# Ledger of designs, part 277: VHH binders against o75319

Target 1, 181 residues: o75319
Amino acid sequence: GNHIPERWKDYLPVGQRMPGTRFIAFKVPLQKSFEKKLAPEECFSPLDLFNKIREQNEELGLIIDLTYTQRYYKPEDLPETVPYLKIFTVGHQVPDDETIFKFKHAVNGFLKENKDNDKLIGVHCTHGLNRTGYLICRYLIDVEGVRPDDAIELFNRCRGHCLERQNYIEDLQNGPIRKNW

## First folded at step 17 (VHH; framework vhh_h_nbbcii10_fgla)

Design z26
Fold by ESMFold2-Fast, scan of step 17:
Structure z26 (fold): chain B 181 residues (1-181), chain A 125 residues (1-125)
Amino acid sequence: as target 1 above (181 residues)
Amino acid sequence: QVQLVESGGGLVQPGGSLRLSCAASGFTFNYDRSYALGWFRQAPGQGLEAVAAISGSGGSTYYADSVKGRFTISRDNSKNTLYLQMNSLRAEDTAVYYCAAKYPWLDSRSEYDYWGQGTLVTVSS
């Protein structure tokens, strides 16, 4: 289906780099087949993503796609120089420990390979908010020792939207640290 | 030019242990951390099954449910060798075991395109 995701237009396409980290969050890019359902100013293709990142004087080194579908854009539409990692996550529920483990290992692997550059890890789900914000904050809390409220505030400020799902916020604030790095 | 050569297969009794080795050439684990490495198996009359995988970075590992807790995948970057330690072996573990490599590991677009010749493991009393 070429249906625009529900509420997709309500969110800013791409946030700002989270200072002190290599993370940048954005909503899912939509391939050209979706543009017939969008006004020109609403379009956000894979090309638009890279243009907006470049306009911030940043460079992507990895994209982590957290959506449960592959219908929104083709990974082949991305530059060959930017690795694309798919981690299937179901929306609404807090990501399970295996998903958290995969995310942490991908981030750690990228950082080890990119010690000598400043390239960013781009993370998105459908809206670039709940699953995206949860996994980024979970990484900052569990691996980097950031206080939960500080991680959430940093993500919210840089994304330009606040985490919406109370169960995700509750898990970040009061849930166990996942020591499965 | 990537080549993978398995060794260590053989006959073992149920409950026994074996360690499989996979010697890689054409790339170096210390320099080429972007390869994912894995073990696959094919039992007589069955299809190919993924057994375990390890990334080139961070040490992310995957195990099939059938082998979790019994098998351990590891790599020695200085020896350019991948290992599969198989403990508590069962008759159903009887298969030809294949070493495979995927490049780049972090890219979901890549496939396991590099394969070894396979090594036979027989678990029988």
Scores: ipSAE 0.012, ipTM 0.421, lowest interface PAE 8.8, mean pLDDT 87

Design z27
Fold by ESMFold2-Fast, scan of step 17:
Structure z27 (fold): chain B 181 residues (1-181), chain A 125 residues (1-125)
Amino acid sequence: as target 1 above (181 residues)
Amino acid sequence: QVQLVESGGGLVQPGGSLRLSCAASGFTFTYDRSYALGWFRQAPGQGLEAVAAISGSGGSTYYADSVKGRFTISRDNSKNTLYLQMNSLRAEDTAVYYCAAKYPWLDSRSEYDYWGQGTLVTVSS
């Protein structure tokens, strides 16, 4: 069925842009078929996502979807002008090196192609927290040289929720830097 | 990492049909709407010609005027495969056919970033 993801209602729909970066994190938008199970104030459709980004005076230039499912919304539910990248990422386990490489490559390519604008890279998993926070922080640590604790604190503050999975936090703080592929 | 492998080329009579396939690895058609996929051809002694293209997950298609109404581009996302259905083939369709993919974030220098090795299509009586 169209079951709402567990704990999805517990999280803010969209965080703030992470200052000094092009990243913004959010929870998975839910297509219209889920609205029967939601109060009006709980709805967060693809349209609602773009409205909330616009309310912050920001514009999305890329969406990276880290969910391991396609049931929540379809790329066709997004504006045709916004690129969409799916990276199937299993929850609970630290993303593998191939997944980390794909994420870094997409971010680097976006930044190269968008030097003349200020469009954001929107990143989400189901809750926009653990997989999302891990990959954004991993990018900041490995590519931009940010200290692990600073990257995590910046993400937590801007998302409005703290990374919850200890194995993800441990890998960010003490794991190897993934530089060459 | 990204690889495109064409198949389905061969000899066919004028008025006949062929279906070309392009198997992709290293990226996924279903999930990357920013990808563009296309078919190009090069006839003996001629330059490269764009034949057909399909954009990301939006499904917008392009066809060269010479093939409109005869060729159909499609993809099967579950098989990560791009197809070109070629109907009402003419001698002028004789060429090496190339599968190509554009990942807009990887390299802006070329219109299409990844290419297959090509498959020969010969239309003759």
Scores: ipSAE 0.000, ipTM 0.163, lowest interface PAE 17.0, mean pLDDT 84

Design z28
Fold by ESMFold2-Fast, scan of step 17:
Structure z28 (fold): chain B 181 residues (1-181), chain A 125 residues (1-125)
Amino acid sequence: as target 1 above (181 residues)
Amino acid sequence: QVQLVESGGGLVQPGGSLRLSCAASGFTFSWDRSYALGWFRQAPGQGLEAVAAISGSGGSTYYADSVKGRFTISRDNSKNTLYLQMNSLRAEDTAVYYCAAKYPWLDSRSEYDYWGQGTLVTVSS
């Protein structure tokens, strides 16, 4: 339906670029049909997303949408110049290896195609926190060799909110590295 | 403005040791800046060679094969200083050594934006 996602208002719309990476995390933008249920200062539409990114002197080159729904906004609500990738990711459980590999391949492909620019990979789930933070940190740990605690701290600081799901945190800290070749 | 200043260079006998220091102003060696820091050298008549690098967090290090096991890179955030401990020095280590910094540290493109003026290390009897 047209109901605001639970706790969506509790989170900052957009984080900061994660220094040393091409990642920026945000909560799901909400299309105009949700605006009647929001105060003007609470609105965060697809247009608002791009305005906030521009205000940080950044530019999006890819959006990865990890939600398990399409009810919040449509790809058609985004500028045609920005590629959109949907990876349907179920909440609560640690993402499976296929989901992790799809995310890694999308990121690696973007970086290869965009080595001559500084455009960002925008990643979101509903709150831009648990699924989003897990997959970004998983990429940093498995592909870039970042220590788990360092990846988590970097994400938490830049997002402005700490990863909340203990099973996600435990998998990042103590789980096996999912190698990609 | 960002400025890097090297010190600790000089004349040393083969098999000896030197510790190079690089003091930074205008930024910190912290996560807030996420700078990667490194040491490069240029021997007489040769091009610039990467010697060692350390991530902003200190969590990862790189060493050139020619110095691996002999040199150690480290940093001290409280002093805003980068170090290179050089042991078992050889005549071929003779070069001007440059401190360098890049932001951001996790960018896979090896670009350094800030450079010191260099400090000469001469390994000779």
Scores: ipSAE 0.000, ipTM 0.146, lowest interface PAE 14.7, mean pLDDT 84
Fold by OpenDDE, second read of step 18:
Structure z28 (fold): chain B 181 residues (1-181), chain A 125 residues (1-125)
Amino acid sequence: as target 1 above (181 residues)
Amino acid sequence: QVQLVESGGGLVQPGGSLRLSCAASGFTFSWDRSYALGWFRQAPGQGLEAVAAISGSGGSTYYADSVKGRFTISRDNSKNTLYLQMNSLRAEDTAVYYCAAKYPWLDSRSEYDYWGQGTLVTVSS
């Protein structure tokens, strides 16, 4: 259906670029069919996403969608020039190794192909916070060697909201490093 | 799990045409643009050769010099199927043709992760 996700309105639509990285996090944009259930100022469509990114003088080079549904928007709502990757990620639980691996591969592939530009990797789940924050931080920790607390603080500051799930935080701080390729 | 199944191979005379199909499952063309699909072939006694490739967005295509101008790679999102239209076929085009996929998206230098079983194309008088 077209029901608004719970607490979706409580979160900032788009975060800031994470300094020293190519990541930017945002909440899920909603296609036009959702607008009738929102006040004008609450609307956040795929078009609005790109406008907000532009306002930050940035450009998206890849979108990674971590939601576990396809009801929020369609790939056709995005520019053809921007790759779109769906990684179905279950909420509330720590992503499995396969999911982490898929995310890392996508990010590394993008970075290798985009060395000559400064385009961003846009990552979102429903709220663009917990699943999104975990996988971004997991990448920074496992691949870039960032200290867990630093990764978490950086994400929280740039997203404008803090990771909420204790199991995610605990895994990032004390969990094992996941295998890279 | 991603699966690829080729079809459309057969016997054809020189100068003839043939269209190969590759039915993909495990991912959706319309919902995943961060992938690449390709056709490869292996002639008798020869190594594997890249024939053509297409990006998920459709914005990029590649053709081997040996098939450029004769072969066309395309996809149908509604059918989740990759195609290889082969025109002006030559005897040297005789080979087993394989469909392959990069999913999720990896860099252009990475190997393809998924392969079909192949379909035989024989060009002979």
Scores: ipSAE 0.016, ipTM 0.372, lowest interface PAE 7.4, mean pLDDT 90

Design z29
Fold by ESMFold2-Fast, scan of step 17:
Structure z29 (fold): chain B 181 residues (1-181), chain A 125 residues (1-125)
Amino acid sequence: as target 1 above (181 residues)
Amino acid sequence: QVQLVESGGGLVQPGGSLRLSCAASGFTFSFDRSYALGWFRQAPGQGLEAVAAISGSGGSTYYADSVKGRFTISRDNSKNTLYLQMNSLRAEDTAVYYCAAKYPWLDSRSEYDYWGQGTLVTVSS
């Protein structure tokens, strides 16, 4: 369908780059067909995403799409120069180890191939909050050695919204480190 | 021009081992980490089947369930060569094996667009 995701309008379209990292988080962009149900100031298309990131003097080098659907926008709407990686992730549940491994592998690969530039890894789910925040924080904790509370605070501040799901927060704070293979 | 050339195919007895090689030219594994490399096969009268893949960084591998624990994919960046080590071969592994490259590997929109000519592996007594 052409229905707007629940509470999608409640969230800022794009956060700020997370300092000391290559991450930037945002809510799902919506293709042209959704614009008939949106006021001009509510529109957030794939084009709007790239415009807002340029307005911050940043550049996207990778988009990781964590939604469990393809209905919101077509990957073909994105520039061919920016890789698009789809990781189908179910909401509400802490992502499984296979999903965490795929995310870490993609991030590590991007960073190795982009050590000579400062391009960003853009990560989104539907609201750019729970699945997005979990996987970014999990990467920072497991790979970069960031303290869980510091990772969560950094994400919340830069996204402009706090992680909402207590099971995600609990796993980040007290869960095991997932070994990267 | 990106080219992939397979070698190492042949006749092997059931339970035997064989190593396939894929020599790449037109790009380098150490500098062009944006490529994913894989092995595909096609048995007589059957469709194309993905066998194994390795990411551009070499940090992730995929194996079809039919070959897990028996086949190992690896790469040698200094020789610009991809390998498939095949152990415990079965009659069902008889196929033409193709080397393929996907660019960029991180892009879900990309396909395996670069293919070798194939090398025949026959598992028979």
Scores: ipSAE 0.263, ipTM 0.689, lowest interface PAE 3.2, mean pLDDT 89
Fold by OpenDDE, second read of step 18:
Structure z29 (fold): chain B 181 residues (1-181), chain A 125 residues (1-125)
Amino acid sequence: as target 1 above (181 residues)
Amino acid sequence: QVQLVESGGGLVQPGGSLRLSCAASGFTFSFDRSYALGWFRQAPGQGLEAVAAISGSGGSTYYADSVKGRFTISRDNSKNTLYLQMNSLRAEDTAVYYCAAKYPWLDSRSEYDYWGQGTLVTVSS
């Protein structure tokens, strides 16, 4: 159905670019059919996403969708010029190694192909917070060698919301580095 | 070629149970772990709804809020079959249920790349 995800309204629609990275996190945009259930100021469509990114003087080069459903929006709602990648990521639990690998592979692939530009990797789950934050931080920690606390702080600051799930935080801080390739 | 064939649908009374099966061919659950399997349903006049999903590794499962605690997704690698155990069925569970598979190396524009023909589940007194 077209019900609004729980607490979806509570989160900022789009974060800020994470300095030193190509990442930007945002909550899931909702297709037009959801607008009837939202106040005008609450609406956040795929079009709104791109407008907000543009307002930040940035450009999306890739969207990674971590949700497990198709009901929020369709890839056809996005500009054809922006690649869309779906990665299955179950909520509430730490992503498995395969999911982590898929994310890392996607990011590295993008970076390899986009060395000549400064386009961003847009990452979202439902709220653009926990799953999104974990995978971004996991990448920064495992691939870029960033300290876990620094990665988490950076993400939280840029997203405008803090990671909420203790199991994610614990895994990032104390969990093992995952295989990159 | 990957094929998915659903079975097990039928008429059941409210509160009853039903187990759906999805026989997969063209890939093996045990050897090909870089996939996701899912159940979807479409009720009359409504859109497609995700019901449950399981990762290839089996380490991750997802359930729609509407079915949590009532439905269980599982797989049998020896039979290369996906299951959906549906308990405490309600009238609102009436729908065509679809089995779907997704491979990460395939086009990611679609959430799932392979779909069965579906099996009808009718919950009625």
Scores: ipSAE 0.005, ipTM 0.217, lowest interface PAE 13.5, mean pLDDT 89

Design z3
Fold by ESMFold2-Fast, scan of step 17:
Structure z3 (fold): chain B 181 residues (1-181), chain A 125 residues (1-125)
Amino acid sequence: as target 1 above (181 residues)
Amino acid sequence: QVQLVESGGGLVQPGGSLRLSCAASGGTFSYDRSYALGWFRQAPGQGLEAVAAISGSGGSTYYADSVKGRFTISRDNSKNTLYLQMNSLRAEDTAVYYCAAKYPWLDSRSEYDYWGQGTLVTVSS
């Protein structure tokens, strides 16, 4: 069905750009069929996403969708000019090395092709928090050489919500660096 | 260890332009090295002033209020080179200009530990 994801309303729709990076995190947009269960101020459609990012004077160049479902919105709901990448991830478990590799490859490819502009990589899971924060922080730690606690602090501040899953936090702080390319 | 070498300094008249370059060796300005890079200056008889800084990806920049709208910082990671384009130069911009690198760029505990030897910019008629 068209049930609103649990706790989806508890989270801010869109965070702020993470300074020094091309990342911006947000919760999953919901297509028009979900709006009958939402107050006007709770609506966050794909159109609303792009409006909120423009209000921050930013522009999306890529969306990476980490949800395990296609029910919330369709790629066809996005502007044709913005590439969309689906990486199916399950919640609760730390993403596996193959998932981490796919994420890093997509980010590196985008940055190589967009070095002459300032377009952002938008990343979301259902709440734009745990899977999203893990993969962004993992990229910053493994590829950019950022200290784990600094990556986590930057993500939490910019998202407006703290990473909640202890196993994700522990992997970021103490897990091995994944050299995937 | 990263070694930094500045070039492009010289004598220029007020209102003129210069482009400074900083070449890096021993390290890279690529994503996997995650260096933040900056330009600092020291005018005769004065302390060190931060002028501009740029993140590892180039996505975030900082400028001192004294240079906003006149100076532009940029980097080319494929050439391991940092640039400072200086326009509308003033007598007050006369200084030795240093490039510096901070690793890792997001670590609040790290400092600019890698410094070039400086290049002199003189703005005078």
Scores: ipSAE 0.000, ipTM 0.113, lowest interface PAE 17.5, mean pLDDT 84

Design z30
Fold by ESMFold2-Fast, scan of step 17:
Structure z30 (fold): chain B 181 residues (1-181), chain A 125 residues (1-125)
Amino acid sequence: as target 1 above (181 residues)
Amino acid sequence: QVQLVESGGGLVQPGGSLRLSCAASGFTFSHDRSYALGWFRQAPGQGLEAVAAISGSGGSTYYADSVKGRFTISRDNSKNTLYLQMNSLRAEDTAVYYCAAKYPWLDSRSEYDYWGQGTLVTVSS
């Protein structure tokens, strides 16, 4: 019944780890019920996600799901050893300050609990691009003090796709620093 | 205006220890996490060598293989000061040591553009 998200096939499943950070971005995994509409090489299940991360010699320690739906996969489809956090975000709109705060708090908490390992924070929305790229870049700018254009370029290179939404890019470049960490 | 001032250099015997300090002004460690901080050295008749670096957040450190296990880089945000603790010193550690800052630290294309005047460390009997 449910359809593949619009343009989902246009995007690389998983980016590369962003050097100097604990972030990796990817598009939403799709549970097995969606595979009837996909060629074998187009499949990207939760299991496929973990296999692709391992192929990069990386390990996930947290998944942050930014989609506004629960229809694509269930937390139960993930290994129980990997924490899952849902932050409901609406597409097209720049995430509000409450959403930004929740994201920063989750990242900060993960980094404090994972000082002795190199596990990654996996972040996704539907395409792993606009909402995902915005929140990762916002964290790097506000918390790590990275210049906006440097954060955006790093994300774009590692994701393999450029941020598309001009309102998101403009907020990152010219918007206020959110000090609610 | 970013300024870096080194101190703590001097004469020490082989096997001894020294702690170098780098006082930063023009930015604050607690607020301006965009800067990476590092120690470089230049031995007599040799080129500039990277010794150790620490990220703006303090979460990542780098050490040259020649000093790993002997030297420790650290920072004190309340004093706006970078340190290099040097243990088990050897004659080959004799050099002028420079404190340097890089902005922004996460951009691999950025360079160390801010340098101190250097402090001499001599390891000799």
Scores: ipSAE 0.000, ipTM 0.128, lowest interface PAE 15.0, mean pLDDT 85

Design z31
Fold by ESMFold2-Fast, scan of step 17:
Structure z31 (fold): chain B 181 residues (1-181), chain A 125 residues (1-125)
Amino acid sequence: as target 1 above (181 residues)
Amino acid sequence: QVQLVESGGGLVQPGGSLRLSCAASGFTFSEDRSYALGWFRQAPGQGLEAVAAISGSGGSTYYADSVKGRFTISRDNSKNTLYLQMNSLRAEDTAVYYCAAKYPWLDSRSEYDYWGQGTLVTVSS
């Protein structure tokens, strides 16, 4: 069964680019088979994702998929030219150090290979909020030296929704820098 | 059960061309783009050198400065095969060439997790 993810309709499809960074966050796109369960204005397919990002005068150079499933869409639903990276993360738990290091390595690799362009790193989990916001903020804090409260505020404003999980917020605010990768 | 098997090596004259192939099993290029794929080489008496890499989606590529403009990395999802097209070959390109895979896609020059057995390329007159 292709069930719509719980509360998926409650969230804006895609946020805005986070100023001073290459990040943009969005909720999981849903392939065509889900459209029969959605009103036309609720649809958010992989095609809709790229159209909405183009409407903001932005371009995706990488998609990082943090969901613990392959049910929602397939990499084949994306343009062949856009790199796709799957990092399996379990919801409700703060991502472990291995997951954080994989995310940091992917971001650093993208930035090294894309020095001469302004393409974005698109990051999503199911809602594009908790796991997505955590990993983006963790990168900004640990790698770019941003203050935790500033990173969280920036993410919340640009995503259009506030991080909901208190354990994620507390881990970000605790301030331990994870530098080993 | 990830396996990589190289083929296409052989003897070629300086200035010639060869195409290496790497057949992947245990994952598919069309279904799992989380893997990065690359080519490495080891010349006689030398260490391992990264040659070229391609992201799982095929959208990003890397080349060592020694091969830029001469070598092209590509993949074919229908054949689940990675290629290295080598043009304008030089004596210093003589090496065993290894296909490698890495999960997840990262800096294309970083450590790789899965390796093939290698295929010998000899550039000699």
Scores: ipSAE 0.000, ipTM 0.131, lowest interface PAE 17.0, mean pLDDT 83

Design z32
Fold by ESMFold2-Fast, scan of step 17:
Structure z32 (fold): chain B 181 residues (1-181), chain A 125 residues (1-125)
Amino acid sequence: as target 1 above (181 residues)
Amino acid sequence: QVQLVESGGGLVQPGGSLRLSCAASGFTFSTDRSYALGWFRQAPGQGLEAVAAISGSGGSTYYADSVKGRFTISRDNSKNTLYLQMNSLRAEDTAVYYCAAKYPWLDSRSEYDYWGQGTLVTVSS
């Protein structure tokens, strides 16, 4: 189906780079087939994503797609120079340890290979908010040693929207640190 | 590309049994375990009715009151196939049966995202 995701229009397309990190969060881009249901100013295609990143004087080096679908856009819609990683992540539930570790591994690998540049890791789910915010904050807390409330505040401010799912917030604040074995 | 293909429909007498299969391609049950899978049916001149559903883990199932105790939904991850075992069939079970995939299972506001073309089941003497 070509159904626009529920509440997708309610969110800003792209946040700002999170200072002190390589992360930038955005909502899912929608391929050309969805444009029939959108006003011109509501369109947010893969091309629009890269234009908006460029307008912020930033450059994407990796996209991590957390949606549980492949129907919104194809990897082929992205420039070949930007790696694309799919991590199927269920909404509503706190991501499991396997998902958290896959995300951490991808981020650590990107940072190791991109020490000499300032390219960003773009992360999105459907709205670029709950799954996206959880995994970015989980990385900052577990790997970078950021305090949970500071990580959440930084994400909320830079995304332009606050994390909405209380179970995600509670896990970030009170849950255990997930360590790689 | 995600595709669902139903099979196993046919003509059966009241009280008989049929097993429907739904072969999935473009995703795998072992890697995409969070998918919810279900069966729907549409009788002649009627709207679409939810029949049965199974969670991505296989740990929870749903059945419409009209089929409880007679139908069993199951999945085989190694064969990437969803099944509906239909026992004690009645004339009112006559319908085109569709398999569908939805994710996540717990999002009651989301509709099923992928549908098969349907397989006809006719229950008559």
Scores: ipSAE 0.000, ipTM 0.118, lowest interface PAE 16.8, mean pLDDT 83

